# Designs tried in a protein design chat: VHH binders against q9lxz3. Part 4

Target 1, 367 residues: q9lxz3
Amino acid sequence: MVTRRRSKKKKKTKRKKQSSKEKEKYQTFINLPCDLLQLVISRLPLKDNIRASAVCKTWHEACVSLRVIHTSPWLIYFSKTDDSYELYDPSMQKNCNLHFPELSGFRVCYSKDGWLLMYNPNSYQLLFFNPFTRDCVPMPTLWMAYDQRMAFSCAPTSTSCLLFTVTSVTWNYITIKTYFANAKEWKTSVFKNRLQRNFNTFEQIVFSNGVFYCLTNTGCLALFDPSLNYWNVLPGRPPKRPGSNGCFMTEHQGEIFLIYMYRHMNPTVLKLDLTSFEWAERKTLGGLTIYASALSSESRAEQQKQSGIWNCLCLSVFHGFKRTCIYYKVDEESEVCFKWKKQNPYENIWIMPPLNLIDLPLFDHRI
Short names: E, the ipSAE of ESMFold2; O, the ipSAE of OpenDDE; V2, 0.75 times the mean of E and O plus 0.25 times the DockQ between their complexes.

## First folded at step 1 (VHH)

Design q2 (framework vhh_6qgx_2; at its last look DockQ between E and O 0.08; V2 from the best seeds 0.00; counts 0 for: pae E 20.5 > 2, placed apart)
Fold by ESMFold2, look of step 2:
Structure q2 (fold): chain B 367 residues (1-367), chain A 123 residues (1-123)
Amino acid sequence: as target 1 above (367 residues)
Amino acid sequence: QVQLVESGGGLVQAGGSLRLSCAASGRTFSSYAMAWFRRAPGKEREFVAAISWSGDSTFYTDSVKGRFTISRDHAKNTVSLQMNSLRPEDTAVYYCAAGPWLYTEDSGEYDYWGQGTRVTVSA
């Protein structure tokens, strides 16, 4: 729930502290009304938005603001046999092929805040990678078991960035390793394994309100609070059998959704009750679109003034030699024989692109 | 530790109804999953019904689905089993159980047990 505080604007004039008025000589500016300019710009494809942003400062500001509001997540596909990556923008239905040889041998671990966490299981090298800028931030090496998951709390450019991994290789103990920004080495903590069953593996990790939530393949939810160095297994479990065709978990503004996928039935959508820590089955995604991938997922709230994407699960699909995505509507009236198949978790992941795309190597400045 | 006391057992004719209650004492009730088990003469204890820590989820063995309802009252520290359409095969001693956080059909997962209350259903 969002509450608004009353505020009074004590602002007399626009000063432009570091700007000066440009004197006119032989040129007039295009002075469209603000509401009309926003309507025109909101209908432009990305390439035309970028070209329009070069017209003048007022057009630039309008184009960038509308660009940010309507930016959708992109899907990254990783090649198994070479150093190529494909970026897919579902809003433009475009694929961009990229090469970055320095990532040869790496696999993806997690995506958040426009960054990927990448791991090389042969060299134990760990690094953050921004696929849009090509920036890399190396991290201290760490050995991880097969299928061990790792996540992070926020962009590595923040002093608050915390890396987190957990394993339950035995029924007696959970081992947690964390790395806080600028630390010299990894911190290891060991806790009693309060999971009530053998053979649990962690399938999903999300960070929300300072805490890591960890879901097992058996539907048990655990919590790690790094500020307290506290681990515990939460009391609820999903009322439905875990998905035979995979699962997705995501966080949006403090709310946590879990989607179980089945081969021959509709997906099951669950929302965590943050008071009781019980899962409640839902018939919709609460107005969200979830861009789902195995290691981490993205979500967006959809505006409903006109028909558009909302209450949808966006899934990667493979048709012949082309990879793209589909939108699956989640509502009470859906009757679906769902043909989506669980994919290798390291083959693709969703990521949010940066606010300004014009200076990226992916762009042709002559668009 | 938690102490559990069952009540409400007795004799009932087939097709009748009975309500069992389980009162918890000595500790906070609200952190435990609660269950009912039963033992028929000469048989092992078997699972009947369970309710989650919050009360939002309930579970039943197949033979009682649609006839029995489990509920809990956090203010009174009680769990109840409403038994309708009783059959002679429901004759058993009914036990209340409490365990940490998770609910299950496995009796070994429950740490606290009541003494039991007898339910007899006449043909």
Scores: ipSAE 0.000, ipTM 0.112, lowest interface PAE 20.5, mean pLDDT 75
Fold by ESMFold2-Fast, scan of step 1:
Structure q2 (fold): chain B 367 residues (1-367), chain A 123 residues (1-123)
Amino acid sequence: as target 1 above (367 residues)
Amino acid sequence: QVQLVESGGGLVQAGGSLRLSCAASGRTFSSYAMAWFRRAPGKEREFVAAISWSGDSTFYTDSVKGRFTISRDHAKNTVSLQMNSLRPEDTAVYYCAAGPWLYTEDSGEYDYWGQGTRVTVSA
């Protein structure tokens, strides 16, 4: 993008024919050594990084690599009573109001890899929707109860995409349904109910290293391994602490975290030890930033210790009858609320923007 | 297509030793805990020993602690039970089982089981 900005700066009203020296300068500039290219593009904001990715293949590859490192999740607000949606980029403090008539009658079930999983309880239709491109991928119909949770393993553009839900919980058995991208029908599997005798519903589902981790309202953790067709519940006492007003389960690079929210206390962060299957409290995230909401979670490894989001929880909370998000610095025990607040009936979730989009409408809003 | 096969059982005199082995086929259980259970004549199935997926943590029922040692070989996809100082009370059919957590004494939590291998300890 520096080459194109220089050309624009030198141009007034005349389009000059490019001289041989100007062509040579342009070609030399776009063919910068990789280390110099990385230095230049690492200093570009996301908007300019996206524009720079259009210059050539080498710049595209370098820009996408930096987006993987530096792109943070956005918030999508949605109304429970109408088809109103709002995308908000916290890093640029920009928003975009959206109306998706194609989602009329659908509710959000899950979010992962920039895609929303949507369900219509009147038609039993399942739909993957990308709010940045408006791409739709319909899935086979499935009857779901109101409190039933569903998750998926990766973007629906992949043949390895797997949908997962627990359809019934009885005293003796649980019923699990899964769908693989190339299947003709939903697969049904029945397992022994190893959850505690008391009533259980699932609140959080996270996919990590080939396994679905399922957290119940009583704090029990169950796992489903689709490759083994295996269901199990971790033994021992639930990790849920009395007085918790909410919990979020998240995954980062094979590690599983649990966050307890308290109405009058600081959040508690726990990490699952996959060797011992025990939860251990953490007073630091080692530079990790966790973005948590009821239907999705995202995470990033922040590299600069003086960054405002280093070692931070970014949590969707309901405060003063408005849905808002807080940044909570785990090691400093300090919090800041975002100014983008919506009254009931609005909800929000974290969503990762696509890496290869050019000229998103959101980037034109500077106010 | 998952199968667990036990070997190494037999007749031994009190005070003797036996080594049981369990070979897993069709799938590796390298990320899962493995356990040994036994059933004596006229009694219910009881927990004997378990080993974590990493092999770093081992658990034993009180009656065998200090006499039995459980170990695993990830490369061969096997778990072994070394039984020393055997007593007539150790006479049972020994079963290999696979499960996902560090330990549990509840046989109902294990989904994969071997056919069993008989151990007889004579007085």
Scores: ipSAE 0.000, ipTM 0.174, lowest interface PAE 18.0, mean pLDDT 72
Fold by OpenDDE, look of step 2:
Structure q2 (fold): chain B 367 residues (1-367), chain A 123 residues (1-123)
Amino acid sequence: as target 1 above (367 residues)
Amino acid sequence: QVQLVESGGGLVQAGGSLRLSCAASGRTFSSYAMAWFRRAPGKEREFVAAISWSGDSTFYTDSVKGRFTISRDHAKNTVSLQMNSLRPEDTAVYYCAAGPWLYTEDSGEYDYWGQGTRVTVSA
């Protein structure tokens, strides 16, 4: 009985060492560190930014974050000697010099929604000007408006655009002029003067929810409702500390803020209660960044928060020979900037750039 | 319109103390800085002390620093001036004032005034 030892041939299964082809992870731009990616994207014009945002989620996030930065207000400096204008983007710290010979002799009056209101005191011409497109919308002439503050409600491209100014303040009467889009003439309204009789000049005007709010140098707040042709002086006074060297008033989503500047102390921020018409001091801006200039101020919320700039007051300053901006933290004990001085109201103004601003080739990268 | 009524004036000996009170009428009291002024016989009205609308800040003329304390009560719509270590030179009619501006010594910056209360400090 020959027990045939069946030699179980151990089939050596040659485990094919699948050479892990190290997928040479082609270091594609997809795998760039976030900081480097942002640096690259920051160099792209808006058009290419939009294109880049379609590459992947990481690129999308980076692109969107940078777009938000580009939506910050820009500062325009007006030359006293020539028809040159300097645009400054505080987010990118870029300057652009522009020439507008068509605005020779004109002075800025107001800025809103990417438009400038410009007035020529010699010719009495008034126009809207878009510095980004060079579009002009002429208005009817206005006599002696150069001494008065002006404001408008929205872009002149809107049929709802309303221009407002106080043309005369006498002992007995206040004269208001308004211009509606596509109107042929100024509408003139005369009201009884209820302001305090001594030294009242309008310094700040903002438009909110169909109403123009006008602040005098003495802290009186008046309102004008164009729809009702109604004028009223409000009883409330903003609390002001001594030594103020200026103020700014701004509107954001129906809220009105007043900022007092001081030589030796931090700015104070007041918010208007529209029910009681009383001013209350605020320790925070609720995430807002206010870009303040003498004639008009811009405000931004969510977009600036993403950039890390929130609860801030942004102001134009001149350091040596360089124009720049400073940020005051409203919710923090910020250092008093002793370098800030009251400036000529007509020397600079904040303006919103257009959303479709693809490229500004005129930016001088050397500055 | 805010009405201001002072009280607490009287005759006191040098080194003594007196507390003045000013009652304000109206709902707008909280919107105003409050101040005390005084007018001595034959002299002009002078600033004494002021307190902010919030009540958190105070300002004094140099001659009363360390001796006088201004305070306010929003709930009662009152402002007070505690005067300690009184001197004959403190003899005056004291006026309460309300205005929008804090720490101003300029009487022209105050919108509302009381009728005054007389303080006499004897030697």
Scores: ipSAE 0.000, ipTM 0.236, lowest interface PAE 14.7, mean pLDDT 82
ESMFold2 (binder alone), look of step 2: mean pLDDT 82; pTM 0.845

Design q3 (framework vhh_6qgx_2)
Fold by ESMFold2-Fast, scan of step 1:
Structure q3 (fold): chain B 367 residues (1-367), chain A 124 residues (1-124)
Amino acid sequence: as target 1 above (367 residues)
Amino acid sequence: QVQLVESGGGLVQAGGSLRLSCAASGFTFSSYAMAWFRRAPGKEREFVAAITWSGGSTFYTDSVKGRFTISRDHAKNTVSLQMNSLRPEDTAVYYCAAELFGYSYQSPTAYDYWGQGTRVTVSA
């Protein structure tokens, strides 16, 4: 009896010592100097960074600061069969499978600022969808041809959000439709057709500094300024090599880049001179990583030249029955290590995740 | 191995009709946009007609609009060009071309695969 009582008291004392040691360790981590905290958090994958940011205000601020610097786009894959889609995080090399029945019958049109523009060809419904928050913002109906392009200027939560499409290209005229989020109806504008007659299909649209840049399949560049209701077709063509089988146009900090892809040779990288409106070939992306997809692309500036993603194209690939991506280096020293081929433009798109990931319904985590 | 084989060319009088056919093998036909191009003696290849990989849209050069019709048959892996009201100016070698998911690429340089061509001669 007495022996059992003393044994239980010793166990109680050991439990108290273990609890105190665990609390001491936890208190030490909370009181880490900012420099050491940043070193620890900077080595965490995005998933663990999100979890860490939920611990306290100091950790949240450190994690958000690191996300501002290191957040990369995510790749969305769309299923045609069951309203499912897959989000791929290239930093984690992890997939998240999601099912959004509200997107049934919709195809993707464009991605910008964490939002998707979706179109239903059977109902003519347009829908902004945020896959991270599940917010939906319906837009007025518009009939679109199957392969017609549509872009937007910024998130639909802004009163300055503008939808833009070229609805008709005839021998003599082009018809443009625009919609501001606060408007009562679509605005129609008609301009004389100054494009090359037989090859006047638009395939790349980029918004930069208040202007839509529209590239045709022949390399003709057109500019639309919605504030001035001004349409101009530039006389120059980008220099490309024979056998180009795809292109990607993107914007980064007011600069416009165009990349022509080839099956068996290095890409041609071009930058637009905004003064002359002439294309100049570049041998490097100057530290950019371009996340390239057919309808829209994302870009990110890399800070470290030694980074494996510095001066690269990030491309969707299908490898061994898995959907993933690769980083393809575009500088003059790069070898063609991979045979790239086009994918269905409606099967995948790059999207920029928001910095505030803690409260997102995608992440059912318990801390 | 990827192959595009054209057929249906020949000699026809002005105002007549011909149907060209292209049989595709060695790739997933339903994933490819299909086009017809032509080359007359002493000229470069020019676009004639295209049909998207989805089959939902067709494109024509202005000189053949209303006279030519492009169509595809996914079950037979074929693309066809029905040519009506033929003119002497339509005399050329006609080529079938395929581009992966590339409906917008109506330039000859955009196409991944090409057939050997079939000759069409329209007499005055």
Scores: ipSAE 0.000, ipTM 0.118, lowest interface PAE 20.0, mean pLDDT 74

Design q4 (framework vhh_6qgx_2)
Fold by ESMFold2-Fast, scan of step 1:
Parts: structure tokens; C-alpha cells; sequence
Structure q4 (fold): chain B 367 residues (1-367), chain A 122 residues (1-122)
């Protein structure tokens, strides 16, 4: 009880006055006619759009529709070993610090449909985690090597959710493990290794039209069809310039794209022809924006060319000891960089926020 | 010219210890992450351990966590792997690798050594 309190009356009064002005401004908006509600809501940043969506059904419907049209992926990265995550929204150029004790001891493996797949190397526990709702869906344990890649087909709330990994590779055989919702245990399948001469490891996995596409560090593309229990290796190799420092594979509406990054050259964008299995270089994405990180990617089709993010690659890459987020315009061959002090690419992943974000930790007054 | 030279491999009994060393030359050592990979007979090269350029971050594959320790000496331009409680399954050729980026776990590291042989007898 020996804590001396200095008078903060002036600072408290000013903070309370500002808070009261903001509250007054916000409460005035809830009384607007429908014609004006849409105009006001369209100009709110995501944080305030989420808050506004909690006011009433009309506001909720308007805010959700604007999120569907204008919401971009957020970048999640680990800031501390104390289970702290930093969320970065490139559209607002703002960071949000979140604490998830549920993820203590877990590392991130994959991101899709607003969900993270997390793995604990000490307990072998797999966990789906939604950072926006804090929902957890534990999965059956599986031993994974540190460099082993894992993917899933859709949100774990669906009974059609399928987990996939290539668990061992030898000169003669490949072992694949899959898990469907409501299965008693992991399914193991063994196939002849057709990658044996040049294969070291898998770098990228994407799911498209019922098939997992797996890219190796040597540019070999393999596919696994779980419905047919079929493994195949495609004969083509993507054209790659020497000195690439990053490789990202993404899927959008049945199309497969591959991006090679270079420290001192423009990235190359390739698209797979699913009939010939040949890679072709692309100079335009037709309005598509790709958000790519080492473990997974997100994509968004821009409806309006006047969007500042049209025909663009949003990439997490290295410049010296610092990571950057690069907005690269494919048709203009121009870039804009956003820098931060993170160094590990495997601690960094893009995620799409869900449409219903009521009670999100973003409302914490410390953010 | 860049060179990575491994040393310290040999024959050891199960439960024993070995210390591997990698001497680096021809690049700015402190700017590069360093890693150890291994390749057992009939298998592909796999990640073992990595250390950041600053030495502030380390990563290990699950099978060696708690048994192996990676470290670096900036004054001598060396990276070391202390291997304790060795098992027959640790028998492999061990490779030193360097990467400018924090691309720890990919075998497409920028530079590779020739390897040092480790044999663990039952």
C-alpha cells in the first residue's frame, strides 16, 4: 500500500473526453437511414466494421457483405516464445498483438479457410486452431519429422475435411498418411517411389479438385488422389532460373500457380496446364491477387481493376536479416515493400479472416 | 570460393557421444544460417538441426531434440553439433550447410559440405 498516486486528472479527462466523442460519433451512426448506413459502413476500417456488425441485423448484413468483397488475408507471425502472435493487416499497415496460451508448444504447419493446422513436436498432438474465434479441434496424434509438410482439404468443421502428409520417403517407397473426419485412425498407403533419383524433400502442398499436388525441392510435381488411392509423378519440370531463394505454390478455382522468388531479380509466375502438365510463364494474373508464404498461400479474385491490389503478388521474403511483405504487380513489374524484423519464414503464414468476427480479440483496448 | 569442411565423425558405441565441427570460409559467416543434415544408407537427406546467423534461434528434428545441441563460434567461423545418447538409427553421413535466408529446413541451402561419416554400433 505504499504506492504514491500522482494526479493524472488532465490526462484522464482528455482520454475520457476523446472516448466520449468517439462514442457520440458511433451512436449517431446507428440512427442513420438505410441509404446512409451503406455509405458509412463502406468507409469503416475492418476493426470498426466488425464492431458495427454487432449493432443490429441490418448493420450486420451490410458489414458482412463488405467483408466478403473487400477483406484481404492477414499475415500471422510469432513475435515471442510466450505464445504471442502478431497479426499484420497490409491494407491498414497495422499490427495487432494476440496471446494464445492454447498454442503453447505448437508450431504452425498449414493454413486454409481461416484455420491453422498446429503441431506439437513434444506430444505429437495435431490441433486445428481458429485465431479469430479461438475454436480448437484436436486431431489424432501423428509423429512428424521437422521438415515434413502437411496439408488439409477444407475447414475441420466439415465432415469432408481430409488431412494429408507424406510421412516417409525411401529409394523404393513412399508412405502417405491421410485422416478423414470420424475415422478411427490414420490411413497408411505405400507406393513405389518414382521420385527416387532427384528427390530430397517436399516444399509445397496444395489441394485442388479432390487431389493433393506435392512439389519437391527439385521441381518434381507429384499428385495423390485419395478417392482412387492413386499416386503419380508428373513428367514436367517448371523452368527455374539459378539462385532462387523461395518457392510458392497456390491454387485458385482449379488452377495451379507456382512462384519463384529471387533476391535480385523479379519473381517468375508459372501456371500448370492440367491437360499437358506443362508449366507456362504468366505476365498477368487476370485480376487475381496471390498471398504467399512458405507453408501455405491464399488467393483473391479482384472484381474491379481500380483496386490497388489487382494482378498482384503479396509475398513474404527476405532482405538481409529482415523479412519484408512485397506487393509485386505482375503486369507492371513493380514492387512496394513493407518491412518487419522477423527472420524465420516458417513462423509466418497468411490467413483469411472469417465473415463472422463478433467478439474478436481485436476489441482489446491494449491493441 | 566458398568452402564448408566437416570433421569429428567416427565410430561410437550406442549411448556414446560425438562432436561434429564445420569450418566455413569464403563468405560473411555471421550473415548465414547454418544447419546439419544427414543421409543414412538407402535414404534421402534429412534435416537434423539449424542455428540462426546471430545464434539466437535453434531448431531440431524431433528424433534428436534433447540429445543434440547445435552451436556456433563467430570468432572461428565454425558451427558444431554436440551429439549425446547416440542410437544406431543416428548412423549416417552428416552434412554442414549454409543459407543466407532463414530457410532452415529446405535442403536447397546455398552451400554444402562434403560430409563426415558417423557410425553408431549396437
Amino acid sequence: as target 1 above (367 residues)
Amino acid sequence: QVQLVESGGGLVQAGGSLRLSCAASGFTFDDYAMAWFRRAPGKEREFVAAISGSGGSTFYTDSVKGRFTISRDHAKNTVSLQMNSLRPEDTAVYYCAASYDWGLVTPEYDYWGQGTRVTVSA
Scores: ipSAE 0.000, ipTM 0.113, lowest interface PAE 21.1, mean pLDDT 71

Design q5 (framework vhh_6qgx_2)
Fold by ESMFold2-Fast, scan of step 1:
Structure q5 (fold): chain B 367 residues (1-367), chain A 124 residues (1-124)
Amino acid sequence: as target 1 above (367 residues)
Amino acid sequence: QVQLVESGGGLVQAGGSLRLSCAASGRTFSEYAMAWFRRAPGKEREFVAAISSSGGSTFYTDSVKGRFTISRDHAKNTVSLQMNSLRPEDTAVYYCAADLTYYIGEDSRAYDYWGQGTRVTVSA
């Protein structure tokens, strides 16, 4: 007969010895001279910086000041393999694994002002989620198609927060649905489709100066003004259709930028003239760094001598069967840096962390 | 910083099996994606397999799919490569590599830390 039992080995003594070694290192670290504290903290990845800020007031103030200077958008990866989530900081080239049980069954739709908009296709539930605080704000249900895009105007903590979605069930008409935080129900508006007949889907939505800008997969731009209940398509010929997954739109300080990427070619950056509604090519970014992904984009203005990533495009794109995070320097000859990840293009999104990181339950872990 | 040490290489006949192990030292092991690369005599370094930081995603080069299995043990700070149905063309020095980011793929230049390698010889 085969016996299938094994004795458990107690590893607590080895763990206590290892913990004792770590405690010894930690005690040495706490007693650093003040002139070395700034150097040490500047070398810490974000999660270690947040932990260090909990040690004492002096460390807290030093850590917060460095976060304010070096805060850039982070990339969140949503995995279907084991329902795990990964947070990536491109400026530090650091990542951490996270588990969000409150997001079970949800897919990501949009990111703005440090908040994610999540959707459950089985329950039709919409949820605002803050990955830094773990705050949840549930919203009224809405049926959405798998490839339907959604956006919001600002953080759900504001009474002016507006949810927005746009779809075309038939080539003749555009259907827009909106929801204000205190409304009884979703508002539906129908407009004549004035987009070209070869348009298939809406790719990206950004909110700027009270208007939602909607980009199609053919590069056509449409506007929705919720205050006027007005839908308009920009007149004229849109830029030539890029290759698959090659159109990105972002907003920075009231300005709208469009990034066109062709396979194996340097991306083209365009800026929208808000008076003529014409796109003009930009040969320099002027210190602006753009973080673009399939569902949402972020941007940051940096000074010439700050951080590792400056005056460039950080694109989460799809090449063949793999996701790629590509760094392009617009004003340099041809130097690029590649990072590869196997993932669905709709399972990652850029998010801007809050500048006030004083209370982060996500990182208040006892190891 | 992390240091990588490979073990488990040796001589095996075609059709045989070997298990390679890579031991990592350092507090940040759980933050790394890990990969195996190999270099045959007179050839350049080639990708074999990769595993994500969480262990939830794995990637293989076509020539080893179905024959090799990559796995990791977070508690032991190790990544392993189980090699079955070995062929003479699998003869190479095998290297363990770690990336500080979520890069999982074939570009050896994306990996930040490398082991010294362990030799695998498959005889006909």
Scores: ipSAE 0.000, ipTM 0.114, lowest interface PAE 18.4, mean pLDDT 69

Design q6 (framework vhh_6qgx_2)
Fold by ESMFold2-Fast, scan of step 1:
Formats: sequence, C-alpha cells, structure tokens
Structure q6 (fold): chain B 367 residues (1-367), chain A 123 residues (1-123)
Amino acid sequence: as target 1 above (367 residues)
Amino acid sequence: QVQLVESGGGLVQAGGSLRLSCAASGFTFSSYAMAWFRRAPGKEREFVAAISWSGGYTFYTDSVKGRFTISRDHAKNTVSLQMNSLRPEDTAVYYCATEYTVEIYSPGEYDYWGQGTRVTVSA
C-alpha cells in the first residue's frame, strides 16, 4: 500500500440555521471579544447583570464570576505613535486595547459626561469624541499652544455646551476664548492680569454651577462666569507642603476638591468653601470616590461603606518608566498600588461610561 | 522588606480539603491585592485565585471555580485559600504573590513572591 486513504465519505449536514433578527443580535453579542465582553458585563447594574446571564452559557459564566452593582470611571491611555487606546477598569483590574482611526493626529484635552475633547495641533481642528458610541462632533478651529488647557461645561449634544480656554499671552493681560455649540465663531475676552507678576500657567480647569474655576501652577485660583463675562482672582492659596509631585482639581455636584500628591507623604485633600473661597483640608470624603488625572477627573458617590472604593482617591500618575495607579483610602490613610510596566509614556484620562452598556455599538463587524 | 510566608500545605486524599494561609509583612497589607499561583511538577507557574485589596472582587481559574475560595483578614495580615473537593490534578507547590501590574493572571506581572507550600493530592 503505497497510497492509504484515511478519509471516508465527507457528507456533513452543514446548513446554517436561519434565525430571527433577534437571534442574530444575540449571536453577534456572544461573539464579542473576551476582554470587551468581560468589561461590558462587569459594568452592568445587578438587574441587567442577571438578565445578561440568561443570554447564553458564556455570558452566564462571565456574569457569575463578576459582581457589579455600580458603574465606575474607566481610565484611557493614549498612544502617541498610532491610533491605539488602552482602556482600563481599575475596579476589575481589566484592560483591553481599542483602535480609533478617526482620532489620528489628535491629542486629548478634557473629559466630561462621557465625552472626550480632542485637538489636532497640525490642523487646529477641535473634535468631541464619544468612545462608547463613536459619535464625532467637530468644532470650529482654534490655534492653541501645546500646554494650553481647555475645558467644556457639558455634553456637546446640548445647546448649552460651552467650550472654554484661558491663556496669558502677555504678563499684563489674560485672554479667554469661549464657544457655544451653535455660535458662528469663537468669542474673545481680554482682562487685566491680576495674578502674580510672573507668567502663570493654568494647569487645572473645572466647571461648576455655571462658572469655570482655573488653578495656576502657583496655586492661584481664578473664576470665569461666561453669563456675566466676569473674571476674578480669588484671595488666598491652598495650603501646600514642600515636595508636591502632582496636583488634581475635581468637581462633584457643586463641590470643588483639590488633591496634592507628595513623594514621601500621604496625599492631602482640600475642599473649597464656596462662601469664603478658602481651602480646608478634609480627612473624609463622605463616601465620595475621586478618579484623578492631570487633564480632568471623574467622581462617584459610593453607597456601601464596605466597598473597596468607598471614600477613595484613584490616582493615575506616570513615574519613571512605569504608569502607576494608586488607590488611597482617605479616612484610613492607606493605599494600594499597582504599576503598568510600560516604557513609553502615554497620555491618560478618566472617562465615565454610560450606565447601560449593552445597547452600545462596542462590537461592529466593520471595526 | 516585603515578606510573604505560606503555610497549610500537606498530603490529602482526593475529595478532601486543605486551607492554605499566607502571612504578609513589611508593607501595608490592607492596601495590596493578593494572589495565589501554583506550579505542578514539570510545569510553569499558573494562576489560581486573586483577591482585591478591599476584598470586594475575587478571581479564579476555571479549573478551581466552585471548589476554591480566596479570602483575606486585614486584622491578621493574612490571605487564605480554602481548597475543597481536591483532585490529583491540584498537586502543586502553591505560591502567594503581591504587587501586580495590569494583567492579574500573569506571573510575570508580580513583584513579590513567597517561597511556596507543597500540596499533594493522592488518588
């Protein structure tokens, strides 16, 4: 036997079961990449998690292995060399890699209400981008210096959305530029510079109750009220210890917090008294969890004291050649640290995902 | 100096139970996630279970789900692995580990390890 055939008759009953449109939708979701499937399931409220577990065995196994009753912010790391994004959920210690070719050439400026504000320094184009829906809302061009900070008041789907930037072109004056979503052009306002005599850079911007709060690298706080076209520099400065290694300002439901990081001591949390405009140190956040990054921050109110994220700071910093995520319990003065061992630095920003992820186009055969 | 010391290993019959413990010192235990890995004879280290610093999240490899339970005691600075319905395939040296980066399942992501405790399951 020079030619031994091992194959016997190949009659396979292979016919595609034509399913309803409803079954096709479930089939599409079942084939979602494992990392994205786990992220989607881990972010569902308990009621939706229970419903998702009924879809199929794979979803049931994923849902059973995870217990999520609240939505937390996700951390996005941006590559500077391609259109790749690394998405990280710190509560689950899970990551996945995403690719957004529509953001080619753009850098991130700000995050609020599930939207990113992106800027292209070569074209001067501004773009709102929603990474969960992949919606794009282009804005009119604006020339900005690389280190110039920008913020917005709310989602660009609202007619009340206001873009804001501030700079000191000369030591005598500050220049504020604003844009309402339906305006014909950027509005420019110029005010006398009442900050310290040295050129100050604006490092942190938050929007609260109709006002933009701007913090300089020297700790000066200024506010801009767009409805009154009013600029004011507030008296005093936040108390700051020597050797600070980072500063983060955040807003939650009308309250403004400032976090100072140190190399050899615990972070300090300060809250602004909106009546006196004085900063006071806080030893508790009353169940609030703050997710802080250099360009913007997110927050959530946590209801369960036994939750690991209750009364916590979640801080994303780059130190040396490693990205570090630190969880710090404010009331216990204790921290957990894990490091992202990446050689190349990435821009990073917190973003709040939608409460219901199951209806989002996170999987598309075209992606 | 971070130190992790495992205990509770031994010889057990198939279907039996063992409880492993890891005593942690030299760091703020309540602030760090903890994991158990094992290395069977002739194999590389594989993930078994992990617990977040808060204790709110636990992770298991598929082969031990429903049989093993990871827990932590902040007052005693210990992490424990309760192993029920043991099988001969669970025979390995079990290691406690802490300080990990983004990938909790990869042994290469952990900076600190104990020296291990041996578990032998006879058929």
Scores: ipSAE 0.000, ipTM 0.138, lowest interface PAE 19.1, mean pLDDT 71

Design q7 (framework vhh_6qgx_2)
Fold by ESMFold2-Fast, scan of step 1:
Structure q7 (fold): chain B 367 residues (1-367), chain A 124 residues (1-124)
Amino acid sequence: as target 1 above (367 residues)
Amino acid sequence: QVQLVESGGGLVQAGGSLRLSCAASGLTFSDYAMAWFRRAPGKEREFVAAISTSGGSTFYTDSVKGRFTISRDHAKNTVSLQMNSLRPEDTAVYYCAAGEEFYWSTDSYEYDYWGQGTRVTVSA
């Protein structure tokens, strides 16, 4: 005799009508389940994502949600004509030509939060420009030397926006000029120069946790705290000497990274310990993707390992090496080159596009 | 002025091998990224493989990874595609393409110079 146990889960179900079959038979490619639609759209370049968002409400919602999750920085570079720009989306590996006659005579200085800081060396005019809305926010004039660097803390639409520049007038003194969005004139602060004697210029500036970090061409790091009017040079030996082919500094969620590029060696990635102020080499980015150019940087924590830009360095052209835009996968120690014209490193910049592009004057769903 | 000439196509049995070559003239070869594309009957051109201007970076479509190898010889101004473990679905006309200085792309519209193509037929 064999005894069977009766173990059956009690069913609590609401019966649905046979209408489920009717719904299924009327589903078409435009009515794909959201999960499948997102899988398909996540494979599309930004240009095709914008086009797809115009098909219907469901596609628009899926495309917009993917832009929130998968939006990558775009690279803007300047042609020889000062009002002509080429836009490069690394996901599509294509260039789009754009014209901004309002920027005639201006050079790009910095990029943050979707805004460009532009400078006209003939008029000494400073201008914030949003290439996606074409909004302009003019600022008070400031004389700047050709090779000086500028930065800002956040979008100029915020009253907390701070313009920042740093220079060495003589080897003895550091001069810092700042402009708050609610101010009427520039504030000047002067500090004793405690940087290395062979210091020549400031190359990289990033804003993090209320502080501007300034990297010199000799690898020295200094910081300026505008709330305290405080200038400090980090103690100790400078980090490993920057390579002749490029040195990039970037910030991500309070963390500061330094990237050294060498002519015939793999890039070196260093992370700053904010408690000890020592640099430690990193062999992985933990899913972080870093976009670096001579004038500014962007970073993104990738949500999907299969994104193709997981643990990646995306670097613009380098002066002297004649290197094009490169994706370097840190974990795999592998390098891929993308379509990118040979450009002056000071004529290109990474910019983060807004979450919704379809409703912007510059972009059409037909693109 | 610029000319790309492919060679090495032919008929081969499944599992066999072929080596395609592309000879470039009228350009400074070391300044151009090189690529191979293919077109099966009734289909659009598909990316197969690319090699950077320096030859230090190579890129392959998923269906040929581990089977095909792209290489270049700057002294001979040639790019080659070694095709191993061929399958019937590899049957196509194979085209050599050259892209502008310091460019590299999987998009066929980014290449300005193209060869006439060489036919590969894999029988099974």
Scores: ipSAE 0.000, ipTM 0.124, lowest interface PAE 18.9, mean pLDDT 70

